# VHH binders against Epidermal growth factor receptor kinase substrate 8-like protein 2 (EPS8L2): the designs that were tried, part 14

Target 1, 157 residues: Epidermal growth factor receptor kinase substrate 8-like protein 2 (EPS8L2), of Homo sapiens (Human) (q9h6s3r46to202)
Amino acid sequence: MHETSQYHVQHLATFIMDKSEAITSVDDAIRKLVQLSSKEKIWTQEMLLQVNDQSLRLLDIESQEELEDFPLPTVQRSQTVLNQLRYPSVLLLVCQDSEQSKPDVHFFHCDEVEAELVHEDIESALADCRLGKKMRPQTLKGHQEKIRQRQSILPPP
Below, E stands for the ipSAE of ESMFold2; O stands for the ipSAE of OpenDDE; V2 stands for 0.75 times the mean of E and O plus 0.25 times the DockQ between their complexes.

## First folded at step 6 (VHH)

Design t4 (from q17 with S30K L59D; framework vhh_brivekimig_d4; at its last look DockQ between E and O 0.47; V2 from the best seeds 0.00; counts 0 for: pae O 4.3 > 2)
Fold by OpenDDE, look of step 6:
Structure t4 (fold): chain B 157 residues (1-157), chain A 123 residues (1-123)
Amino acid sequence: as target 1 above (157 residues)
Amino acid sequence: EVQLVESGGGVVQPGGSLRLSCAASGFTFKSYAMSWVRQAPGKGPEWVSSISGSGGSTDYADSVKGRFTISRDNSKNTLYLQMNSLRPEDTALYYCAREPFRYYGSGKYFDYSSQGTLVTVSS
């Protein structure tokens, strides 16, 4: 069982990937985010993003209440969007559960830890889940050196 | 426990006005953007309006732009929707919801604690 990593993030936007929303690709979603950002229509919400060997979880920053849970199998894509917004370090997640006809695209500004590190953590978790690997511990170890103890790592439940 | 209680619905004639309220509790109200969503009889849910935590930014569905105004009083943990120039097609059960996850019709992101308030626009 892997450690639970926790990152302070700001949710920026969530879009449905559907033609009715004019979002048929990740690039469309990014373009829409850029457009909204330029109009100052992005409303940031602070929250905690937790990563473990089973899921990505969003928690309220104050109450620690769970806002959303994304089991790793539902995470279709993870990537960074860098230096394209007034938010310089953005994490993008594409998620779709079995009950959704279309996936959602989620954008998070990583304001304390670089989005690239968060992305690497998530990718390692996904790789471990999909391939039966045990790469995440090494990834986290490397990050600890980079983050200079800014990352909160919780013991496994 | 998150609580959202809508009020202010009623029956009005076309062209009339209503003001909806949503009393929020169980979370830090000012930290969350809020939304109004409505569901007309026989139709799926429709996003109506959103407002940022601070109240500095607002957004509206095209169908209500220029007629509806969303606002909030963070000191009272209350969300409002001023509805002017009401039309029969505005008839619906209106819900308030806590962002960042909008209600898309599946119920996944909808706060089930909301009961809604009924708005009926008819001659």
Scores: ipSAE 0.021, ipTM 0.440, lowest interface PAE 4.3, mean pLDDT 87
Fold by ESMFold2, look of step 6:
Structure t4 (fold): chain B 157 residues (1-157), chain A 123 residues (1-123)
Amino acid sequence: as target 1 above (157 residues)
Amino acid sequence: EVQLVESGGGVVQPGGSLRLSCAASGFTFKSYAMSWVRQAPGKGPEWVSSISGSGGSTDYADSVKGRFTISRDNSKNTLYLQMNSLRPEDTALYYCAREPFRYYGSGKYFDYSSQGTLVTVSS
């Protein structure tokens, strides 16, 4: 099954991975984000992260205007960053379009669905795109089951 | 649908003041950080200032700190730049721009910008 999933996230920051900015690795970018966070310089922005079989999309949370489109072939890396900041569940994406000379690294706080589940969705979409697999329907089915189990444990309000 | 229309440019003498306005429409203005950018004759674009969607946080290029003030009125969908103590080197085409999401560092990314208004500081 090939579905579109959509997650509420908070965009934290985007950096250009460029040696002139002292960002040549994911670890450099994480250090920069921690530095900005400690100075209270992070301007958070709610948005939707949408995953489908072609791309990752960033949408405005109110209007649903497409802010950016990352075709799956341009996604170089998806990674979780847990408990590194005041944000307990962070996803990072490294993307480079064919028109870009340097990659961008994007950071999102995943406050609704934890970053590991979002990451697994993205990884399964990448695997299906690049390797011709059908991994993503099984991954999403597992996520729906985990979400159902978490809801069945919580007491009614 | 996104429209950004600036106004308030003109010719002023050194030491003078000028206030730029940028009227926004076609999007939820309060949700986006906004920036002023300038381009001096024969030079590339230079970021001037940014303000968060709520207006609670601001940032300035070193060249304008203490002289320029960015502000916004979300009830009027309008961005402002108050420019005081103007110098000849402030002469440039000034435009406002929307940040679709926040880039940090030297390479700010803007998905929409206004056409620009010329500010000339000369005697």
Scores: ipSAE 0.549, ipTM 0.767, lowest interface PAE 1.5, mean pLDDT 88
ESMFold2 (binder alone), look of step 6: mean pLDDT 82; pTM 0.813

Design u1 (from p3 with G98D T103R; framework vhh_8h63_2; at its last look DockQ between E and O 0.39; V2 from the best seeds 0.00; counts 0 for: pae E 4.1 > 2)
Fold by ESMFold2, look of step 6:
Structure u1 (fold): chain B 157 residues (1-157), chain A 123 residues (1-123)
Amino acid sequence: as target 1 above (157 residues)
Amino acid sequence: ELQLVESGGGLVQAGGSLTVSCAASGFTVSSNYMGWSRQAPGKERELVAGIYSGGRTYYADTVKGRFTISRDNAKNTLYLQMNSLKPEDTAMYYCARDRYKFRGYYHTYMDVWGQGTQVTVSG
């Protein structure tokens, strides 16, 4: 049985990557998010982000209702965004399924486990899925050790 | 087959009220992010109201305080109650479903559209 990891996150925004929206790159999307944040225009939604060997799943925090399922092949990019205004630990995902003519970029604040660890989990899942590797178990094992060490020195906020 | 069918449009005097309806088939309105958009002749389509599965709502500044979006789970129907109507509210009104069940700031990615219902406000 393959391991499913789960992270508490806050969805910040989703943008369509399209020239008509002036978003043609990840950098454009990041700039737009920063702009909205400075105007206090972001409406956050708490979710659970699950990573397994097949997909990234978004669940409602209270009801556990599946809000979205992103099969790993549809995930084009995972990236961290550091030193942003109100949100110190942000994960970015670019996704496009076969029904979409343009990809979407999704932003999440990782308020429990830092975005770099979530990103590394996702990247290892992508590598295992696409290249037939077995990187994810070692990645998760390293994360559990790293989290334990943090908790013994500096408690989470 | 996923379908949205609007109805209830018509001619209304300025200052009057009108409710337009949207019947959904193939999916449930209450489990999706749903919205109303409008398009006047020669103008761009604009999103005027939205409601997501948790019941939170969105309104464009041009309609805030005058329009109310709602839904009826038993009829699987989305509504837009329009009060204090103005001539500039004259447009074809479309209901639509968002691709996602969570709010994005820019919802240009509606994946199911209705055919529209005409609302004409005189005076």
Scores: ipSAE 0.157, ipTM 0.486, lowest interface PAE 4.1, mean pLDDT 84
Fold by OpenDDE, look of step 6:
Structure u1 (fold): chain B 157 residues (1-157), chain A 123 residues (1-123)
Amino acid sequence: as target 1 above (157 residues)
Amino acid sequence: ELQLVESGGGLVQAGGSLTVSCAASGFTVSSNYMGWSRQAPGKERELVAGIYSGGRTYYADTVKGRFTISRDNAKNTLYLQMNSLKPEDTAMYYCARDRYKFRGYYHTYMDVWGQGTQVTVSG
């Protein structure tokens, strides 16, 4: 069982990846986000993103209430969007559960820890889940060397 | 059954104030992202104000400083206090719940809507 990492992030936007929304690709979603940003139509929400060997969790930063839980098998893609927005360090997640006919793309500004580090953590978790590897402990150790006190590592629940 | 019922709309003079209400049933307002949207004749529906489960509020630039979104947990009711009303605020006002407890500007994830309440501001 791996440790739980926790990052302070700002949710920017969530889109349905559907033709009806003119979003058929991640690039379409990014373009949409850029457009909204230019029109100042992004309403940011502070929250905590937790990563563990089971899921990605979003928590309210004040109440610690769980806002969402994304089991790792539902995470189809993660990547960074760097220096393309008013928000310079953005993480995007493509998620789809069994009840959704189309996946959602979520955008988070990583304002305290670089999105690339968060992305690496998530990718390691996904790799471990999908491939039965044990990469994440090394990834986290490397991150601790880089940022030390910029993130919190919580013990498993 | 999930349901939202708006009320409180009416005719007001420019510069006046009005409060619209949205009573929820089947779910808890305070546990969800709630929003007010409006649609004027011939225009697209637009998000006016939102409140996250954590209590943080957001407003469209067109209503900032004039409108206030709030909720009464005991009554499971959402409110929109509208001050300094303008003729351009004339619209059907809808309350809605988002499927997520977090959300941005887009209201494509609103899965429960009320029937709307008409607000008319005379010049």
Scores: ipSAE 0.259, ipTM 0.607, lowest interface PAE 1.3, mean pLDDT 89
ESMFold2 (binder alone), look of step 6: mean pLDDT 84; pTM 0.851

Design u2 (from p3 with H107E T108K; framework vhh_8h63_2; at its last look DockQ between E and O 0.85; V2 from the best seeds 0.00; counts 0 for: pae E 3.9 > 2)
Fold by OpenDDE, look of step 6:
Structure u2 (fold): chain B 157 residues (1-157), chain A 123 residues (1-123)
Amino acid sequence: as target 1 above (157 residues)
Amino acid sequence: ELQLVESGGGLVQAGGSLTVSCAASGFTVSSNYMGWSRQAPGKERELVAGIYSGGRTYYADTVKGRFTISRDNAKNTLYLQMNSLKPEDTAMYYCARGRYKFTGYYEKYMDVWGQGTQVTVSG
C-alpha cells in the first residue's frame, strides 16, 4: 500500500467543461480563470489535498472533514498553470464521475509546495493506477529530498 | 425531495436590521456548502455570503462587516443576519446548496435553490 501525501492548497475555481459554458478545453478554463482573477472574483478556500493509490481527497483544513473524494479513475487530467495568475503555482484537475454528463475542471493554488511536485505525485499515482506501475514510491522519495520536510507523508489508512 | 424555503423578508428602513432564514429538507445544511444570493431589479444575481461545510464563511465586499451567515444544525436552517441595511441591498434573496462541499460561489454550481424572500430597504 502506498503512502498518503498531503498538501496545503487553496481552491480557486471549478468550471463545467461544456460548450454552453464556452469551456471546451483546458485552455478555455484557464482563460476564464485569468479573467476572473483579474476582476478579483475568485473566492479562495484553504484545504488539504491528499494523494494516495486510490484517490485524491480534499479535506477541510480546520475540521479535517472530507470535502470531496476523487477516485483516480475519475481524474482525466492533471496539469500545472505557472506564473499566469496572481497565483503563481496552480494545479488543475479534470474530473468526471459516472454520474456527470460533463467533466469539471478544478483549480488549486499550491501555496506551500510547488504545483509541479504535486502534479508529479498525482501523475505517478495515475500512472500506477492506469498502467499497473509502481512509480509513486520513487517519486515521493525524490520529493522528500527536494522539499526538505515541507511535505506531510501520512501512513496508509 | 430536496428543498429550501426562505423566510423573513420584508420592508425595513435604511440603517435597520433583518434576518432571513432558509429551512432545508432532504439534506443536511451543515454537511454542504450553503450560500445566499440576491437579485435586484434589472441586475444579475450575485453571491452575498457563503458557508462551507467546515464552517468557513465568505462575504461579498458589498456586505462585509454588515452581513453574517450562520446555521443552526439542530433546525437544519441557514440564516443571514443583515445589519446597517442600505437601499441598494433591496433584492430578492435566495438560499442555495453547492454542488460540492468545497465550492459554491458560482451560481451554476448551486444545485438546490429556494424560491426567495423579498427584502426591501427604504431610504
Scores: ipSAE 0.205, ipTM 0.596, lowest interface PAE 1.6, mean pLDDT 90
Fold by ESMFold2, look of step 6:
Structure u2 (fold): chain B 157 residues (1-157), chain A 123 residues (1-123)
Amino acid sequence: as target 1 above (157 residues)
Amino acid sequence: ELQLVESGGGLVQAGGSLTVSCAASGFTVSSNYMGWSRQAPGKERELVAGIYSGGRTYYADTVKGRFTISRDNAKNTLYLQMNSLKPEDTAMYYCARGRYKFTGYYEKYMDVWGQGTQVTVSG
């Protein structure tokens, strides 16, 4: 029995992390995203991001077609992006499979569940996969408690 | 092996309409993100329309409301219907396949390109 989390996200952009693109760090990629956002050159796509014990999956929100599968061993980095974009809650993922000469960085706006919680889910899945730990069930339990507590707060007017 | 072949370009009068098409071989259009780019003389190539494998479409602001991207999965063919054409739409139009099955904004994430079809808008 595998526990799968699912999050509504908006894909914002994907860049190749390579000097030819002037992107040699995550900070370079963030600057590029901010630049494109200021010029209104971002085409967003709503999708579902699933986290399980083996991979991160992207699904089309309407058809449920698998758009991409990132096996956990190919995920080099998960990180939140704070207070740098017109999107308040952004997650980035750096992924590289064996057929890629350079990694890609993928940016998602997390509009349902905060990017911090999605990131923590992903990090616990990576730890369990690579180190044989059992962190993810506790991480998910803590997330459900945090979400329930936040929902008990009266909504803003 | 992988190939995209555009056709249907030509000379049209401003305000007119034209449809260009793109036949794919070696892969399935419906299973991929597909797009149309254009390049005017002396300008950088720009993505103008995209359709992802799930069917949702995206358009550049300069063509939104005037252009429609579509596909015929039985013929493995991508289309761009261009209405209310302006002289500024004059360009070589290229179809392309995305590296990923989801949208992108950057030309470098298209990994298969056609040779293009010329669209010239007079007036």
Scores: ipSAE 0.228, ipTM 0.563, lowest interface PAE 3.9, mean pLDDT 84
ESMFold2 (binder alone), look of step 6: mean pLDDT 84; pTM 0.854

Design u3 (from p3 with Y33A T108I; framework vhh_8h63_2; at its last look DockQ between E and O 0.05; V2 from the best seeds 0.00; counts 0 for: pae O 7.0 > 2, grease 24.3 > 24.2, SAP .689 > .668, placed apart)
Fold by OpenDDE, look of step 6:
Structure u3 (fold): chain B 157 residues (1-157), chain A 123 residues (1-123)
Amino acid sequence: as target 1 above (157 residues)
Amino acid sequence: ELQLVESGGGLVQAGGSLTVSCAASGFTVSSNAMGWSRQAPGKERELVAGIYSGGRTYYADTVKGRFTISRDNAKNTLYLQMNSLKPEDTAMYYCARGRYKFTGYYHIYMDVWGQGTQVTVSG
């Protein structure tokens, strides 16, 4: 049995990785996001990001309705974008299903958990899926320990 | 059920101030992008002000410096403080929730609207 991780995130933007959109690389997508941010054109939307051994899912924070489903085989890349935006902890996903001629680039601000932890979780899930390994449980255990340690050093309310 | 209910509209003299309110139910205002739009007779509906879930604000150039969008989390209510009102500000003011569509490109839409509140500014 595999655990489903859930993270509170804010969706920032989604781009088509296409020459027609002037996005031929992840760096292009990041630059575009920076430009939009500087122009105050980013409308953040709170949502939940779930990670399991099958897919990444986006859920509405209120209704729990599924907004998007990214089967792990469709996830081509995950990456963090740190301290380059007014959003200091951003997760980047590149996804493409069999029906899409071009991949999509999604940006999420990880406002309650560090994007690095989310990224590690996703990478472990991808590795397990792609390589037939079972590393994700250990990754999650490590994350729990990190969270515990951080909580232990905080003063009581 | 998702619902927005505007209130506070009325008649005000030019140079005056007015605050309109928008009470939300079925969802949390602070967790969503929210906005005020207005529509004058014979004109298209236009975005006047917005507040993102992260707290960032947006203002149309026509109202910048005069209008302030804010929210009260405890009351789950959105506000628009309008100062230095002008006759051209006369319109039906609508509250709305902003949403993203995941269609492969950047797209924002308003999916929940209130019934509107009329603001009339006399010259």
Scores: ipSAE 0.016, ipTM 0.319, lowest interface PAE 7.0, mean pLDDT 88
Fold by ESMFold2, look of step 6:
Structure u3 (fold): chain B 157 residues (1-157), chain A 123 residues (1-123)
Amino acid sequence: as target 1 above (157 residues)
Amino acid sequence: ELQLVESGGGLVQAGGSLTVSCAASGFTVSSNAMGWSRQAPGKERELVAGIYSGGRTYYADTVKGRFTISRDNAKNTLYLQMNSLKPEDTAMYYCARGRYKFTGYYHIYMDVWGQGTQVTVSG
């Protein structure tokens, strides 16, 4: 059975990757977010980010209404953002469906499970989709072990 | 089929007030991010006010304190109340739905547009 992972995240921003916005690379988008977040508080929205073998889904945390669905083939890039934002653990996703002329970049603060682990899950899902392998179950097993080791003194919630 | 129809534009004296409205069909205003943009002659279209599905609002600095965005969920209608109007507010005003339902402080990218309603401020 294919497993669905679910992560608490806070959506920070979405930008179109276009010259008219001075964003032609992921690094441009990161710089824009850093500059804006330094000048004012980012208004955030709490969401659930679900990863399964078909898509990345965003749900409203309270109602669980689907806010967006990103089929895995439309996900061009998953990346963590280190040491450039006031948030310690940030994930970015670059997505473009067949009807979009330009991709969008989405930024999330990963306030429950660190962005590196969420990113590894997404990357293994993409690799399994692309290569027909079963990398993701071992990725998720490794994540449970890492989380257990960090919580070895206290029982899990 | 998704449609937005604006109404209520017209001529108004500087210092006056005007309300424009936008009726939506094919989707629910309260479940989406919605906004008002304007375009003056020779200028780029600019977002002046937005309301996100959760009810939080955004205003451009040029209209903050003078304009109020609101919605009537029973009528599936978006409103923009414009007070203390200036000649610089003269523009075609468009309502629009954001591409995404979720909030993002920086940009609401719009995927459904109305045809616009003209607001002209004299004096």
Scores: ipSAE 0.193, ipTM 0.499, lowest interface PAE 3.8, mean pLDDT 83
ESMFold2 (binder alone), look of step 6: mean pLDDT 84; pTM 0.836

## First folded at step 7 (VHH; framework vhh_surovatamig_d1)

Design v2 (from t3 with S30K; at its last look DockQ between E and O 0.01; V2 from the best seeds 0.00; counts 0 for: pae O 12.4 > 2, placed apart)
Fold by ESMFold2, look of step 7:
Structure v2 (fold): chain B 157 residues (1-157), chain A 123 residues (1-123)
Amino acid sequence: as target 1 above (157 residues)
Amino acid sequence: EVQLVESGGGLVQPGGSLRLSCAASGFTFKSYAMSWVRQAPGKGLEWVATISGSGGSTDYVDSVKGRFTISRDNAKKSLYLQMNSLRAEDTAVYYCAREPFRYYGSGKYFDYRGQGTLVTVSS
């Protein structure tokens, strides 16, 4: 019953949210990423982003080795990034473990499933974790309907 | 499991050259930025060079710029360091190191490194 989703993504960058780095908001972090992109300094890295009822995980594609684990309570924010990068579909996550004094912002290009759908999956997982609801199965069913509709569209004559 | 194995170290005279190799296995090698780091006798670890997963971008510590060239062959899952115009201060154990992902913050993070290969530059 508890679904595990797995998405191919490209990690773009992770920034510490620290005043000494001039990054005190997600908007600051987005600006930094745009600056790196304009200098062609973004080093993309393919990986898997896994969503389940306990955590978000970053995995190696070949071995599925866990590179990072973000327990859902440590995820402060999930957000799509609209039209500010050459990447058409970007997801950001703000995470802070109880042992961290500063949060991190992680950016991913969602090159398989668009960031809006990945974001909705994550948001439903966070809501279920925080509020004890069962929103995520319905969210995932809605995604299946969107995929069926898009795949059933035929070119006009 | 992730494995990194360095080779190609040895004894060389000042002004000489060596080529270090690192064989990688157990992960999607082409996805990761890879680095060489070194440890001189009695010193801490020093970052030497980094190359992007694709191989299209490189960066070097100032003291080796123009003398060392980092490269990779993703088909062979291998990382290389061509070292030219070697100096006594280049004497160190050289390690191949993996970044788990690109982090812009306090310090560089390497989650794996190999056993190292010794480079001795001596008359």
Scores: ipSAE 0.666, ipTM 0.842, lowest interface PAE 0.9, mean pLDDT 89
Fold by OpenDDE, look of step 7:
Structure v2 (fold): chain B 157 residues (1-157), chain A 123 residues (1-123)
Amino acid sequence: as target 1 above (157 residues)
Amino acid sequence: EVQLVESGGGLVQPGGSLRLSCAASGFTFKSYAMSWVRQAPGKGLEWVATISGSGGSTDYVDSVKGRFTISRDNAKKSLYLQMNSLRAEDTAVYYCAREPFRYYGSGKYFDYRGQGTLVTVSS
């Protein structure tokens, strides 16, 4: 069984990618988020993002109850948005299941772990899923090493 | 239970032709895009070709364009790969694979594939 990674994140917003919502691209979604942020209209929700070889899962931070499950095949895009919002480290996901006529764009502020690390993890999971590769174990190993090095430099108080 | 069973592999000389078949069962065949993927010795899985559920659209990896043709018979729940002008680099185990979703970009996902059929191109 592949390892499950878990990240503390803050959900910022979810948009439907639809012309009716004036969101026809990821860039449109980002712009909308920026606008909302500037008006302080974003209500953050803390949650846990889990990544494994099957899906991305959102869990309630307190109850650990599953809030949403994104099977990897439904994840169409993973991207970071860095230093463009009041939230400096943001992960965006574009997901669409078979029941949806339009994909959703989800934004998560990665407040404890850099969005880049989360992104790399997700990308490796997607690559493994799409191409039958085994990249994620090495990716996670690298991340562990980075965390270890960070801890060595900044020991816990 | 989803089943995909490939057949038609074998030994062929460079420049030769081969036709692979895949028999599908356990799901609504016409509702899914189907693909051929291959794995050469010592290499990872490589996408080769995809055909839409209806058969109206096809796509190929560049290295096989003009040489390979993917087709399907939805009534027979069968997928085919006609391989012409075969090259040594086409040597691989070929798998029939089901695509439940399409990613934006070049990414593809296969949730089921068969046991594979070996194609060896050698003089």
Scores: ipSAE 0.000, ipTM 0.270, lowest interface PAE 12.4, mean pLDDT 89
ESMFold2 (binder alone), look of step 7: mean pLDDT 84; pTM 0.855

Design v3 (from t3 with A33W Y109A; at its last look DockQ between E and O 0.01; V2 from the best seeds 0.00; counts 0 for: pae O 11.6 > 2, placed apart)
Fold by ESMFold2, look of step 7:
Structure v3 (fold): chain B 157 residues (1-157), chain A 123 residues (1-123)
Amino acid sequence: as target 1 above (157 residues)
Amino acid sequence: EVQLVESGGGLVQPGGSLRLSCAASGFTFSSYWMSWVRQAPGKGLEWVATISGSGGSTDYVDSVKGRFTISRDNAKKSLYLQMNSLRAEDTAVYYCAREPFRYYGSGKAFDYRGQGTLVTVSS
């Protein structure tokens, strides 16, 4: 099961989680992003986020050059951030590889597929990687069903 | 295939000016934050200035604020550093560098840099 999902996202910011930057928790990082957003200091960058059974990959949207690769064992946390920014659907990832003394927090606006669905994909990939399960195909099938439901036109009340 | 080529370095007197250029190729230049970093003799790399892909946002290390101006021309795929009121401590090899994405941390993360151009500020 080498299914690769690909999502259009806008990278918002990446912060080191370090006391010298006043970021010791995910909540600190969210607060810093909110502060930057309120000052209109966020520069968005279009990317592709790929999820597969080994890693999360960031690709340049035009050239598809790999900008970053996060092997699943290096992903410490995936989380949605809703209604705290002018970006309504935000995904947060905490990653730390073996050469980093501190983790990084990465923020993405999920402007095509909502952050909850991207998060669930990532969580199922992490669970399969760490627990030896095969949860991700069922997760992706559920996403396809949610997309079909959203495409229905409801009659007027 | 990403290539960054710096030019414009040289020997100048204190108080003088230089304009550094960086020619970029092999990537969508306007999509990336670009930076100048420098390495003084016997020291590590030090971040100097950063500019957004559009050119609308800039930031500088405190020691160069008011003296250096980072700019870019996306049509020419070129990055610039105007260096005025140069001081001896500005002596370094200057590199243009690409940020793969916007990173806020004590060490700026860069995935590519050029070969550098030497700036010597000496009487």
Scores: ipSAE 0.432, ipTM 0.753, lowest interface PAE 1.6, mean pLDDT 87
Fold by OpenDDE, look of step 7:
Formats: C-alpha cells, sequence, structure tokens
Structure v3 (fold): chain B 157 residues (1-157), chain A 123 residues (1-123)
C-alpha cells in the first residue's frame, strides 16, 4: 500500500480562474483572498488533506467523509503563500478536471504543519506521477526527520 | 514582465566544468518548476534538467545524469546548472525556461525562456 500523508488544514476559499471572476492569474486569486481576509469575509472550514501517489483528498475532520478528490493529473500547480495573509502559512492548489472549462484555485491554511512541508510532499507526489519516479518516500522520510528533530529541541508541553 | 537572463557560458575543454546561472524576475519564482534546455548547432531544442519550486525534486536527461546538477536559490530568484565532465556533444546554447504546469504524458511545456548562453566544449 502506498503511503498516505494527512494534514490538518483550514479551507479558506476556492475561486474559479476566470476573467468573469476577475481572476486571470494565481496572483489575482491571492489578491482577492487578501481583500476578503482584510474584510473578515473568510469563513474557515477545518478538514483533513490527504496526499498519496494517486490524488489529493479532502476529508471532513469529524466524519472523515470525503469532501473532494483531486487526482494528481488534475493538479496544475501547488505553492505556498507565506506571511501575506492573516493566515501565516497557506497552501495554494490549482486544479482542473476534464469536466471543468476553467481551473479552480484552492486556499488552505496549514495551522498544525508548515505549508512548506505540505507543499514539498505534494510536489514530490506530482513529480513521481509526472516523471514516473519514486522520490516521495525520501521526501516523507526527510519530513519525519525534521519533525523528530524539532521534537527533540522543544520541551514537552 | 517575466524575465529570464542566462549567464555563465563560455569556452571550456573536454572534461572541464562550467556553472550556468539564470536570473529570474517578474513572477513568483518559487512557485514554478524551472528547466534548463539546450540547442546544439543544427539540432532542435533538447530538455536537459528540471527542478521543482522548492528544489526538492529534480530530473535530468539521461545523457547528463551524473555530470550535471540543477539547483535554485529562491531567495535570489536564481536557477543554476553545474556542468561537470563536459563533452563536445554538450556544446549548445543553454536556456533557462519556466514550466507553467506539467501533466503525465503531456511532455515538457515552457511559457518563458531566456536569451540563452553559449557553451562551447572544444579541445
Amino acid sequence: as target 1 above (157 residues)
Amino acid sequence: EVQLVESGGGLVQPGGSLRLSCAASGFTFSSYWMSWVRQAPGKGLEWVATISGSGGSTDYVDSVKGRFTISRDNAKKSLYLQMNSLRAEDTAVYYCAREPFRYYGSGKAFDYRGQGTLVTVSS
């Protein structure tokens, strides 16, 4: 069985990348999010983000019911937005399935794990999918080591 | 405006080393996969190496594996190609190229490319 990573995240917003929505770029989407955030118009939803070698999955945090599935081939872009929002650690995903005429931009606040780690995990999964390689296991191993090191430095609560 | 500016090319003997640099501007550098591509005299464009936004993932064309290393400094918005054990067949104009996205089976796609820097490997 392939390794599945799971992260606690807060969904912030999803935008359609369309001119009619005044979103023609990722930067436009970020600006819109910033604007909404500044007006306190963001309603966060806690959920779980799972990453595996096939897809990114969103699960309800309580019921663990699947809310959405993004096969890796539908993920066009992943990146972090750091310290630019009220939420300091944000993951951005651009996804488009075959039935969509325009891609969606999804924003997730990574409140328990740094968005960078989540981003690296996703990038490794994408690389493996696109290139036919198996780099993700090493990425995850590195992440585990980082977490372990941090735990060794920080005193227990 | 998106800009990619390559540098570091030159004349080198076989077995020598060279390090290419690419300065990027006009976009969020760390958000994009970046590649080096090259064009030898009389030949078509060839993909050489690619690196993910974070730098955590890299890939190379078979002919340069073990000799070339792609890296990036996102703070400096710079892309690099360390070329060791250079061969005559590595002679080409090398370009820095941005990958907007990639899908399985879609091949390599680039939306921006620099002016290139010439690498000549000759005795």
Scores: ipSAE 0.000, ipTM 0.245, lowest interface PAE 11.6, mean pLDDT 89
ESMFold2 (binder alone), look of step 7: mean pLDDT 84; pTM 0.853

